# Ledger of designs, part 176: VHH binders against q9y6x5

Target 1, 379 residues: q9y6x5
Amino acid sequence: LPPKLLLVSFDGFRADYLKNYEFPHLQNFIKEGVLVEHVKNVFITKTFPNHYSIVTGLYEESHGIVANSMYDAVTKKHFSDSNDKDPFWWNEAVPIWVTNQLQENRSSAAAMWPGTDVPIHDTISSYFMNYNSSVSFEERLNNITMWLNNSNPPVTFATLYWEEPDASGHKYGPEDKENMSRVLKKIDDLIGDLVQRLKMLGLWENLNVIITSDHGMTQCSQDRLINLDSCIDHSYYTLIDLSPVAAILPKINRTEVYNKLKNCSPHMNVYLKEDIPNRFYYQHNDRIQPIILVADEGWTIVLNESSQKLGDHGYDNSLPSMHPFLAAHGPAFHKGYKHSTINIVDIYPMMCHILGLKPHPNNGTFGHTKCLLVDQWCI

## First folded at step 7 (VHH)

Design y9 (framework vhh_surovatamig_d1)
Fold by ESMFold2-Fast, scan of step 7:
Structure y9 (fold): chain B 379 residues (1-379), chain A 125 residues (1-125)
Amino acid sequence: as target 1 above (379 residues)
Amino acid sequence: EVQLVESGGGLVQPGGSLRLSCAASGFTFSDYAMSWVRQAPGKGLEWVATIKQSGSETDYVDSVKGRFTISRDNAKKSLYLQMNSLRAEDTAVYYCAASYRYDTGFYEPTSFDYRGQGTLVTVSS
């Protein structure tokens, strides 16, 4: 029987939520599995980029999904203008479901993980659901478990994506204890439903399950706005992405645009592309614009408007508020082990090891995840 | 070619009602969350309401809760905004907007995948 892995993402699940709220179902999962308390994600700390980093093991500059809104200077294509299902945007990397299908005679299944409804290198997930936020967690789980039990060639890699707590994090902000408590309790109940369903179907003892997220969430405020219109006139540039990382395509000389922006706000760093800090690994891609603006934590860049977001993400990936967690259970994982920190790019080579796949060249380090695994020596 | 075409704007007295419509073409309408965003004279863009892909979930800015109702018809590729108990503060150009993913443009009107040309709503006596 080949090894099987289910990768579950709860979007925007800040690691610190585990310290501030009760998760009885998740704690039972961790008690007989492993917990990584902080996962250091990639910059920018956005949904599409980090979900693709989890399944490719690559920094954003290497896999090509560099933001949720993008412009490619070579081809003149806009991400979100033609559609986000254009394979062009996703073809700079090979995600694990493609590797799973091509290296072995195995199937992959997907409930709405970003990229799984797109043919990447002429390969689409064997079973998938088109994105629809109105589809319940239960329906996504029912399809995934059906495919895990009833497919030939066998489904050995499956993904399940859920939009919360990100949506509520944006609406209420992570400091709204009443609303966040309700949302997080519901997520814990969904984790309980997941475990119960896998047990009822006889999958639980032989399935490896990873529960993780792409980023955290930080509190925003109407008192922490950066009005870009106060810095520079719209006639000087094209705006590719706005907040909290603004992507600026100059219509005039790049140096002139930079000089208009560079000292506009004490709560925003302005970088020429070649000056972006090396620690971000966010320079070497045609989709990264000539000037990048990075807002300080909790600050929102606006165009002469009020932001209605009380929570946001996309900020510096060194910020603990931007970090998710990783919990895992199954035959590949130790029981009752806690680990402090891994990099989000480390998840990919770990998953390849569990599935017996040869990883494509990647930015992860397998050694960082060794202590989680029963077949590895950790001294 | 992607198009979002708004209609139904006009002049209405305070306390009156108006229904906005948006006709979508050039993309798979049922795959997109749909929103109404507005811009009042001399002010920035403000998110008003969102409806998710199947129409089962809706969300509203606090100032319009109980007064406005967002709805959609996926078969007709149309989005609607029923506006009741209109106030002078509701005077704005109203834009139809589409987002493929929930986080892409949610609560941030300048980040939508597609946006129409707008329809003017004026509330005055």
Scores: ipSAE 0.081, ipTM 0.579, lowest interface PAE 6.9, mean pLDDT 90

Design z1 (framework vhh_8dlx_2)
Fold by ESMFold2-Fast, scan of step 7:
Structure z1 (fold): chain B 379 residues (1-379), chain A 125 residues (1-125)
Amino acid sequence: as target 1 above (379 residues)
Amino acid sequence: EVQLVESGGGVVQPGRSLRLSCAASGFTFDDYAMHWVRQAPGKGLEWIGNIYHSGSTFYNPSLKSLVTISRDDSTNTLYLQMNSLRAEDTAIYYCARGYTVYFRSGDWQTKFDYWGKGTLVTVSS
């Protein structure tokens, strides 16, 4: 039987939540599997960009999903939640489910992972659910497990996405121990349900399961706002994305817009595209706008309005608050092994190895994850 | 059934203060963020501010120094205190129950599912 992999994402699960809250079900999963304590994500530390980096192994400038809101000046197309199904935005890379379906006679299944309801290079996940936030975790899990057991060609790669704890992290902020404790306890219970369902169906011992996330969360405040309207008039630019990384398309001379913004706030950095720090790997794509503003951790960029966000992400990827974790269990993985850190782009070549797929060229390094795997020499 | 009933509107002289009330019924008031929204004659809706169940308040920056929102969860009542009223504050004032729609992208939008019928405030001599 070919190896099988289920990739699960809990959106916005900050790595240090594992140290500050109790996760009995996740801890049992880790005890018989592996834990990577920190995953260094890609910049910008946002949902669509990092979910696509996990499944392509590419930096955002390379896979083309460079923000949650994007503009292409040549085609005059806008990307947002309302039009995320246009293949144009996703076609700069080949995600693992497409590779899985094309290299072998295999199927993929998806419960709402970003991009899985889009035909990418004319290939859509064999089984998928259209995105709908109202669909329960249980219904997503029921569909995934049904497809894992009852498909021809066999489903060998499956994905499952859940919106929490990101939604609550935004609403309450990660420092709200009472509300975050309740949310994280519910997530741990969902992990328990996942393991129980896989055991009941006879899948648990032969299925590789990865539980990870795309980013963390940092505390914001109404006292930490940067009002762009105090710095520059709306007639000078078009706003493509706002906070905490603002994407500015100048309507006048770029240098003039830059000069109006550069000293606006001590709590944001203003970059011309060519001056964006090389360590971000966020420069070489037409969807990256001519001027980028990067707010300091915990600061929110606004337009003469208050922010309802008590937590946010998108900040500098060197910040530990932006880092998720990775836990895994299954025949490919060691038992009881802890690893300090990997890059989020390293997940893709590891998953290709587990599935026996030839990876497309990518920014990950297989050597970074080899100590997690039983068929690799680490010591 | 869910009901929101505003009261306290009327004619008020410029420079005076006024407090509006909103009586809520038919739901667990403590679980919801409550909002004040106004509409001046011939203009669109203008968001004034909100208060979360925690007591945390957020205001339209243009109005922050002029208004205070508070709540009494024991009586299921929302309040809007307005100070230094001007002619341009003449509007129908609405109490609204808010819920937050979180997009997969991590952006959010506040939606309103229930509104009161409004109370008219006229600022004139």
Scores: ipSAE 0.083, ipTM 0.501, lowest interface PAE 4.4, mean pLDDT 91

Design z10 (framework vhh_8dlx_2)
Fold by ESMFold2-Fast, scan of step 7:
Structure z10 (fold): chain B 379 residues (1-379), chain A 125 residues (1-125)
Amino acid sequence: as target 1 above (379 residues)
Amino acid sequence: EVQLVESGGGVVQPGRSLRLSCAASGFTFDDYAMHWVRQAPGKGLEWIGNIYHSGSTFYNPSLKSLVTISRDDSTNTLYLQMNSLRAEDTAIYYCARGYTVYFRSGDYTTKFDYWGKGTLVTVSS
């Protein structure tokens, strides 16, 4: 019987929510499993980039999903949340479900993880749901558990994605204790439902389950806006992505656009592509624009309009507010072990190890996650 | 049936203040973000601002110093306080209910699913 793994993402689950709110179901999961308190995500700290980094083990410049809105200078193609089905955008990496299906003829199942409803290298997840935000967590869970029990070849890798608490984090801001408490309590109940369903179906004892997230959330304010229209006229550039990391494609000389932007706001760093800090690993890809603007934490870049967001992410990945957590349970994992920090790119080689897959070259370090695993020696 | 009814408009002298109200019915008012939008004669729609049920407000930067949005969830009423009114504030003022659409990335956008009929504000001596 091959090892099985279910990877679950609750979008925008900031790591310190675990310390500031009650999670009885998640705490029971952790008690019999492992907890990584902080996961250092990749830059930019956005949903599509970080979800793809989890399943490829690559920095964004290497896997090619460099933002939620992209422009490719070589092919002149545009990418957005409403136009994400072109395999071109996803083909710069091989995600774990593709590797899983191509090695040893195993099956993969997916409930809406970014990229799983797109054929990548001519391979789509064996079982999948097209993205639809109106589909309940229960329906996603029902499909995943059905596929885990009723598939040939067997489903050995499954993914489950849920939009909360990101949606509410944007709407209310992470400092709204009343509303965030309500939202996070609902998420904890969903975790309880997931565990109960797996136990009732006889899957719990033999299935490895990872619960994680792609990024955190920080508080925004109408008092912390950067109006880009006060810096530069829109006729000088094409805007590819806006906030909190603006991607600028100049319509005139790049140096002229840079000079108009560089002194516009003390709360925004302006980089020519070659000057982007090496620590971001955000330079070597044609989808990264010639000029990148990076807002300071909690600052929103706008175009002479107000932002509707009370919370946001995408900021510097060194910020603890941008970090998610990772919890895991199953035969591969120790029980009751707590770990401080891993990099989000480390999740991929760990998952490959659990599934017995040969990982594609990646930016993760297996040694960072070995203390979580029963078959490995920790320092 | 969802209904939004604006009131408080009329003729007001330059430099004065005016408070508009929007009475909401047919839905759970405190579950929604509420917005104010205006349209001056011969011009397009201009977003004024919104208020979440938490009391958090977002304003058009051009108008932030001139307006305050508030709500009373016990009476299902949205308010727009306008100060230092000028001739260019002459417009029909609309109350609108915000509807959130979630994208695949988990990001969201606000759309408007219900609008009031509007109340006319004329700033004139």
Scores: ipSAE 0.017, ipTM 0.413, lowest interface PAE 6.1, mean pLDDT 90

Design z11 (framework vhh_8dlx_2)
Fold by ESMFold2-Fast, scan of step 7:
Structure z11 (fold): chain B 379 residues (1-379), chain A 125 residues (1-125)
Amino acid sequence: as target 1 above (379 residues)
Amino acid sequence: EVQLVESGGGVVQPGRSLRLSCAASGFTFDDYAMHWVRQAPGKGLEWIGNIYHSGSTFYNPSLKSLVTISRDDSTNTLYLQMNSLRAEDTAIYYCARGYTIYFRSGDYQTKFDYWGKGTLVTVSS
């Protein structure tokens, strides 16, 4: 029987929430498994880019999901939340569920992980749920466990995505201890439900489970706004993405647009595409616009309006507030081991190893995750 | 039944201050963000600002220096304090119960499910 892996994401779960709140169910999971305290995500620290990096092991410039709103200069197509099902946007990489289905006679199952309801290279997850935020965690879990137990060929890779604590992080901000405590307790209870369901169905002992996230969250304020309309007139550019990383497509000379923007706010860095810092790995893709604006942590870029977000993400990936964690349990993993940090692109080659798949070329380093695995020598 | 009832409107002279109230009933007031919205004669709706259950306030930047929103959860009442009233502040003022949908992108959409009937504020001599 081939090895099995369930990959679970709680969107926007900032790593240091583990130190500031109590998680009895997650701590029991970690006690008999492994914890990576910080996962350094890719830039931009947004949902679609980082979820796709987890399952491809690639930087955004390589996998092509470079933001949650995109424009492709070559094809003239626009990507937004409402258009995320066009395979064009997802075809610059091969996610692990596609590799799982094509290399071996195996099935994949998905409960709403970004990209799993899209045919990518003419291959869609064997079992999937179309994205619908109204579907409960319980229903997603019921479908995943049904498919893990009742599939032919067998489901060996399954994904489960949940929108919290990201939605509440945006609404309340991460510094709202009362509301965040309530939200995080509910998430811990869902983790307890997950473990209990797997135990009751006889899956727990032979299933590898990874619990992770795509990014963190930082506090925002009405006192930390950058009004782009005070810098430049709308007739000079097309706005592709706004905050906290603005993607600017000039309608006039690029240098003129850059000069109007470059000294507009002390809380925003303005980059010509070729000047974007190399450490971001955010330059070599036609979907990255000629001018990128990067707000400082906790600052929001607006168009002559207020922002109702008390928390946000998308900021510099060197910021600890942008980092998630990774916890894992199962036959592939040590028990009671803690590791300080990995890169989010390292998750993909580790998962390929666990499943016995040959990884596609990627930006991850398998050596970074070796100490988590029972069948590897720790270096 | 959810009800929102605005009060405190009337004719006021330019430069004066005015406080509007909104009495809420039929729901757990503490669970909702509350908003003020106005509509000047012949114009569209203009969002003034909101207040979350936590007391955090967000304002239309063009109005931030002129208004203060507050709430009293013990009496289920929302307030709008307006200072230095101008002729262009003449409008029907509505309180509204809001909820915010957050998308995976971190973008959001604020929706209003209940509105009061409004209270008219006329700024003239």
Scores: ipSAE 0.143, ipTM 0.582, lowest interface PAE 4.2, mean pLDDT 91

Design z12 (framework vhh_8dlx_2)
Fold by ESMFold2-Fast, scan of step 7:
Structure z12 (fold): chain B 379 residues (1-379), chain A 125 residues (1-125)
Amino acid sequence: as target 1 above (379 residues)
Amino acid sequence: EVQLVESGGGVVQPGRSLRLSCAASGFTFDDYAMHWVRQAPGKGLEWIGNIYHSGSTFYNPSLKSLVTISRDDSTNTLYLQMNSLRAEDTAIYYCARGYTTYFRSGDYQTKFDYWGKGTLVTVSS
């Protein structure tokens, strides 16, 4: 029988939540599986970019989803964070569900994972749900498990996405222990529901399940605002993305815009595109703007107004607060193994190995995930 | 059935202090972050600050040294303490309950789903 994999994302699940809150269902999952304590995500540490990096194994400059709001200088197209389904934005990479359908003649299934409701290289997930935030976790789980059990060609790769704890992390901030405790307990209960459903359907023993996230969350404050309007008049530039990484398209000479911004705040770094640090792997794409502003952790860039966000992400990917975790269970994985760190781009070649797929060229290193797998030597 | 009722407004002399109250009913008060927002004559809304059930407070930086927000969950009451009042502090002061809309891009926007009718504070000699 072909190997099967279910990839689950709880958006914005900061790795250290596991140390500060009780997760009885997730701990039972980990006890008989593996835990990667933190996953180093790609820059910028945002939802669309990192979800696409998980399924392509590519840095944002390579897969082309470089931000929640984008402008492409070659085609003059604009990407909106509201719900853009133009395949143009997604066609710079081949996600694993497309490879799964084309290489192995198997089906893929998706409940709301970013990109799965878009035809990419003329291929859409075999089974999918159009994005709708009102659809419950239970309905998403019901559809995924139905497709895993009742498809021909068989569904061998399935994805499931949930918006929490990101939404509550933004609203309350990660330091609000009372509200975050309630939200995280609800997520743990959903993990319990997922495991129970898979057991009842006879899927649990033969299905590989990965539970991960795209980024973490850091505490913000009204005391940590950078007012961009105090630095430069809006007539000098077009704002493509705002916070905590601002994407600036100059309307005048680029050097003049840079000079107005470079010393405006001690709590943000201002980069010309060619000066963006190499370690970010955030330079070689037409959708990366000529000037990028990067706020320090916990600082919010605003336009002459206050921010209501008490938590945010998008910051430097070296920050532990931006890191998610990865937990996995199934026949491909060791039992009771704990690993310290992998890169988020390493998930893709590992998943290709589990499914028997030939990976497209990618930025991940299969060797980094070997210790998780029963059929590999841990060195 | 959610109700927010502000009180404590009135005429006050420059340099003095004033405390506003907001009485909440019709919901579980200690489940929500509560906000103070003001509107000066002929101007837009200006966010003053908020307070979580945990007691954590966040303030508009331009107002931080001049205001203190507190809550009493046993009486379902929100307070705004204002010190060193200036003529520019003349405004209608609103108590508001926060509401969040989530976007798939990993962003959210806090809106106010319930507002009081406001209490007028006039700073004048």
Scores: ipSAE 0.015, ipTM 0.246, lowest interface PAE 7.3, mean pLDDT 89

Design z13 (framework vhh_8dlx_2)
Fold by ESMFold2-Fast, scan of step 7:
Structure z13 (fold): chain B 379 residues (1-379), chain A 125 residues (1-125)
Amino acid sequence: as target 1 above (379 residues)
Amino acid sequence: EVQLVESGGGVVQPGRSLRLSCAASGFTFDDYAMHWVRQAPGKGLEWIGNIYHSGSTFYNPSLKSLVTISRDDSTNTLYLQMNSLRAEDTAIYYCARGTTVYFRSGDYQTKFDYWGKGTLVTVSS
């Protein structure tokens, strides 16, 4: 029987929530599995980019989902929530479910992971749910477990996506301990439900389960706003993405736009594309605009308006507040092992190893995750 | 039936203050963030600010020093206090009920599902 893997994402689950709140169900999961305390995600620290990095092992400049709002300078196409199903945007990489399905006798299943409802290289997840935020965690879990148990060829790779705690992190901010305590307790209960469902269906002992997230969350404030309209007139540029990383397409000379922006606020960095720090791995793609603005942690870029967000993400990926965690359980993983840090791009080659797939060229390093695995030597 | 009814508009001289009210009915008022939005003649909608049930307020940065939003959940009433009025503040002022929508991309946006008919404020000598 081929190995099976379920990859679960709780959007916006900041790593240090594990230290500040009680998670009895998650702790029971970890006790018989592994915990990576910090996962260093890719820049920019946004949902679509990081979810695609998890399943491709690539930096955003390489997989092409460089933001949640994009403009491609070569084709003149625009990407947004209203047109995110054009395969053009997703075709710069091969996600793991596509590779899994191209092998003989394997299927994939997906409950709303970004990209799984799009045909990528003419291949769509064998079983999938179209994105609908109104669909409960229980319904997503019921479909995934049904497909894991009742598919031919067998489902060997499955994904499950949940919007919390990201939605509540935005609404309340991560420093609202009363509201965050309530939402995080509900997530822990969902983890308990997931484990119990897998046990009842006879899946638990033979299924590898990874629980992770795409990014963290930081506290924002109406007192920490950068008003871009105070810096530069709209006639000088087209805005492709706003906050906390603004993507600027100049309508006039690029140097003139840069000079108007560079000294506007002490709380943002202004970069010409070629000057974007190498450590971001955010430069070599036509969808990265000629000028980017990067706000300091907790600062919001606005256009003469207020922000309704009390929490946000997208900031510098070196910030611990932007880091998620990774927990895993199953026959491939050690029991009771803690690891300090991996890169989010390292998850892909590890998953390929577990599934016996040959990975596409990627930016991950298998050596970073080998200590998690029973069939590998640590050191 | 959800209803929002603005009142308190009229003609006011430059430099003076004005307080607008919005009476809400037909829904549980304290479950919603409430917003003020204005539209000057021949211009688009301009968001003024909002107030959450908790009393937390957010304002358009260009207007923050000039306006105060408050609410009275016992009477289902939203208020906008405006100070140092100028001719450019001449507009129809709307109250609106807000809800937040979470998108697949992780984008988080405020949507307005109900609006009042508006009250006209004319700042003129």
Scores: ipSAE 0.085, ipTM 0.504, lowest interface PAE 4.4, mean pLDDT 91

Design z14 (framework vhh_8dlx_2)
Fold by ESMFold2-Fast, scan of step 7:
Structure z14 (fold): chain B 379 residues (1-379), chain A 125 residues (1-125)
Amino acid sequence: as target 1 above (379 residues)
Amino acid sequence: EVQLVESGGGVVQPGRSLRLSCAASGFTFDDYAMHWVRQAPGKGLEWIGNIYHSGSTFYNPSLKSLVTISRDDSTNTLYLQMNSLRAEDTAIYYCARGYTVYFRSGDYQTYFDYWGKGTLVTVSS
């Protein structure tokens, strides 16, 4: 019987939520599995970039999904979270579901994970759902479990994506304990439903399940705005992405654009592409624009307007508020083991090991995750 | 069916220049990064460089001053221009589709999903 793995993402699940709220179902999952308390994600700490890093093991500069909004000056193509189905944007890497289908004569299944409804290297997930936020968690779970039990060749890799707690984190902010408590309790109930469904279908004991997220969330405020229009006229640049990391394509003298922006706010760092800090691993890709603005935690870049967001992410990946967690259960994982930190790019080579796949070149380090696995020595 | 066909190889005298071509078909050529790789007799594969859809190039640092990679998306053709050829440039030259991972240590790793059959370049008098 080939090994099977289900990868589940709850978008925007900040690691310290686990310490500030009760998760009885998730804690039962962890008790008989493993917990990584902090996952250091990649910069920019945004949904599409980090979801693609999880399944490729690559930094954004390497896999090419460098933001939720991108522009290619040569082809004049634009990428956004509502215009993401052009394979052009995804072809700079090979995600694990493609490797699973090509190296092993096995199937992959996907419920809404970013990129799974796109043919990448001429290969689309064997079973998938076109992205639609209105589809319930229950329907996504029903499809994934049906495909895990009823596919030939067998589904050995499956993904399941859910938009919460990110949507509520943006709307209410992570410091709204009343609203966040309600949202997080609902997520815990969904985890309970997931485990119960897998047990009922006889999948639980032989399936490896990873529950993780792409990033965290930080509190924003109308008192912490950076008005870009106060510093530079729109005739000087094209805006590719705005907040909290702005991507600037100069239309005229680049040095003049840089100088106008450099003095704009004490709560924003302005970088020429070649001066972006090496620790971000965010430089070696044509989709990264000539000037990048990075707002300080909790600050929002705006164009002469207020922001409706009470929470946001995209900030410096060294910030604990940007970190998700990882929990896992299954025959590949130890029981009752707790680990402090891994890098989000380390998840890919670990998953390849579990599935018996040869990983493509990647930025992850298998040694960082070996203590989670029963077939490895932990020192 | 994805197909990559190299041409332009042959016998060339030391110090001369040579341009290799690769004709691509069966996929949207202008959406992919393309690579040149060579293998000298009795040696392993040596990555020469790649060119992204944008025209941006990344070269093996050991070869950067000796080669130029270009592409013509209107004809689905990849080119390798080699100047000042030496005996050690004798190799089979392959066109490949794939990606390169650059590491900040200066190392790099490549992955190729499709290859041509190669074209032989012999540098001798």
Scores: ipSAE 0.024, ipTM 0.536, lowest interface PAE 8.0, mean pLDDT 90

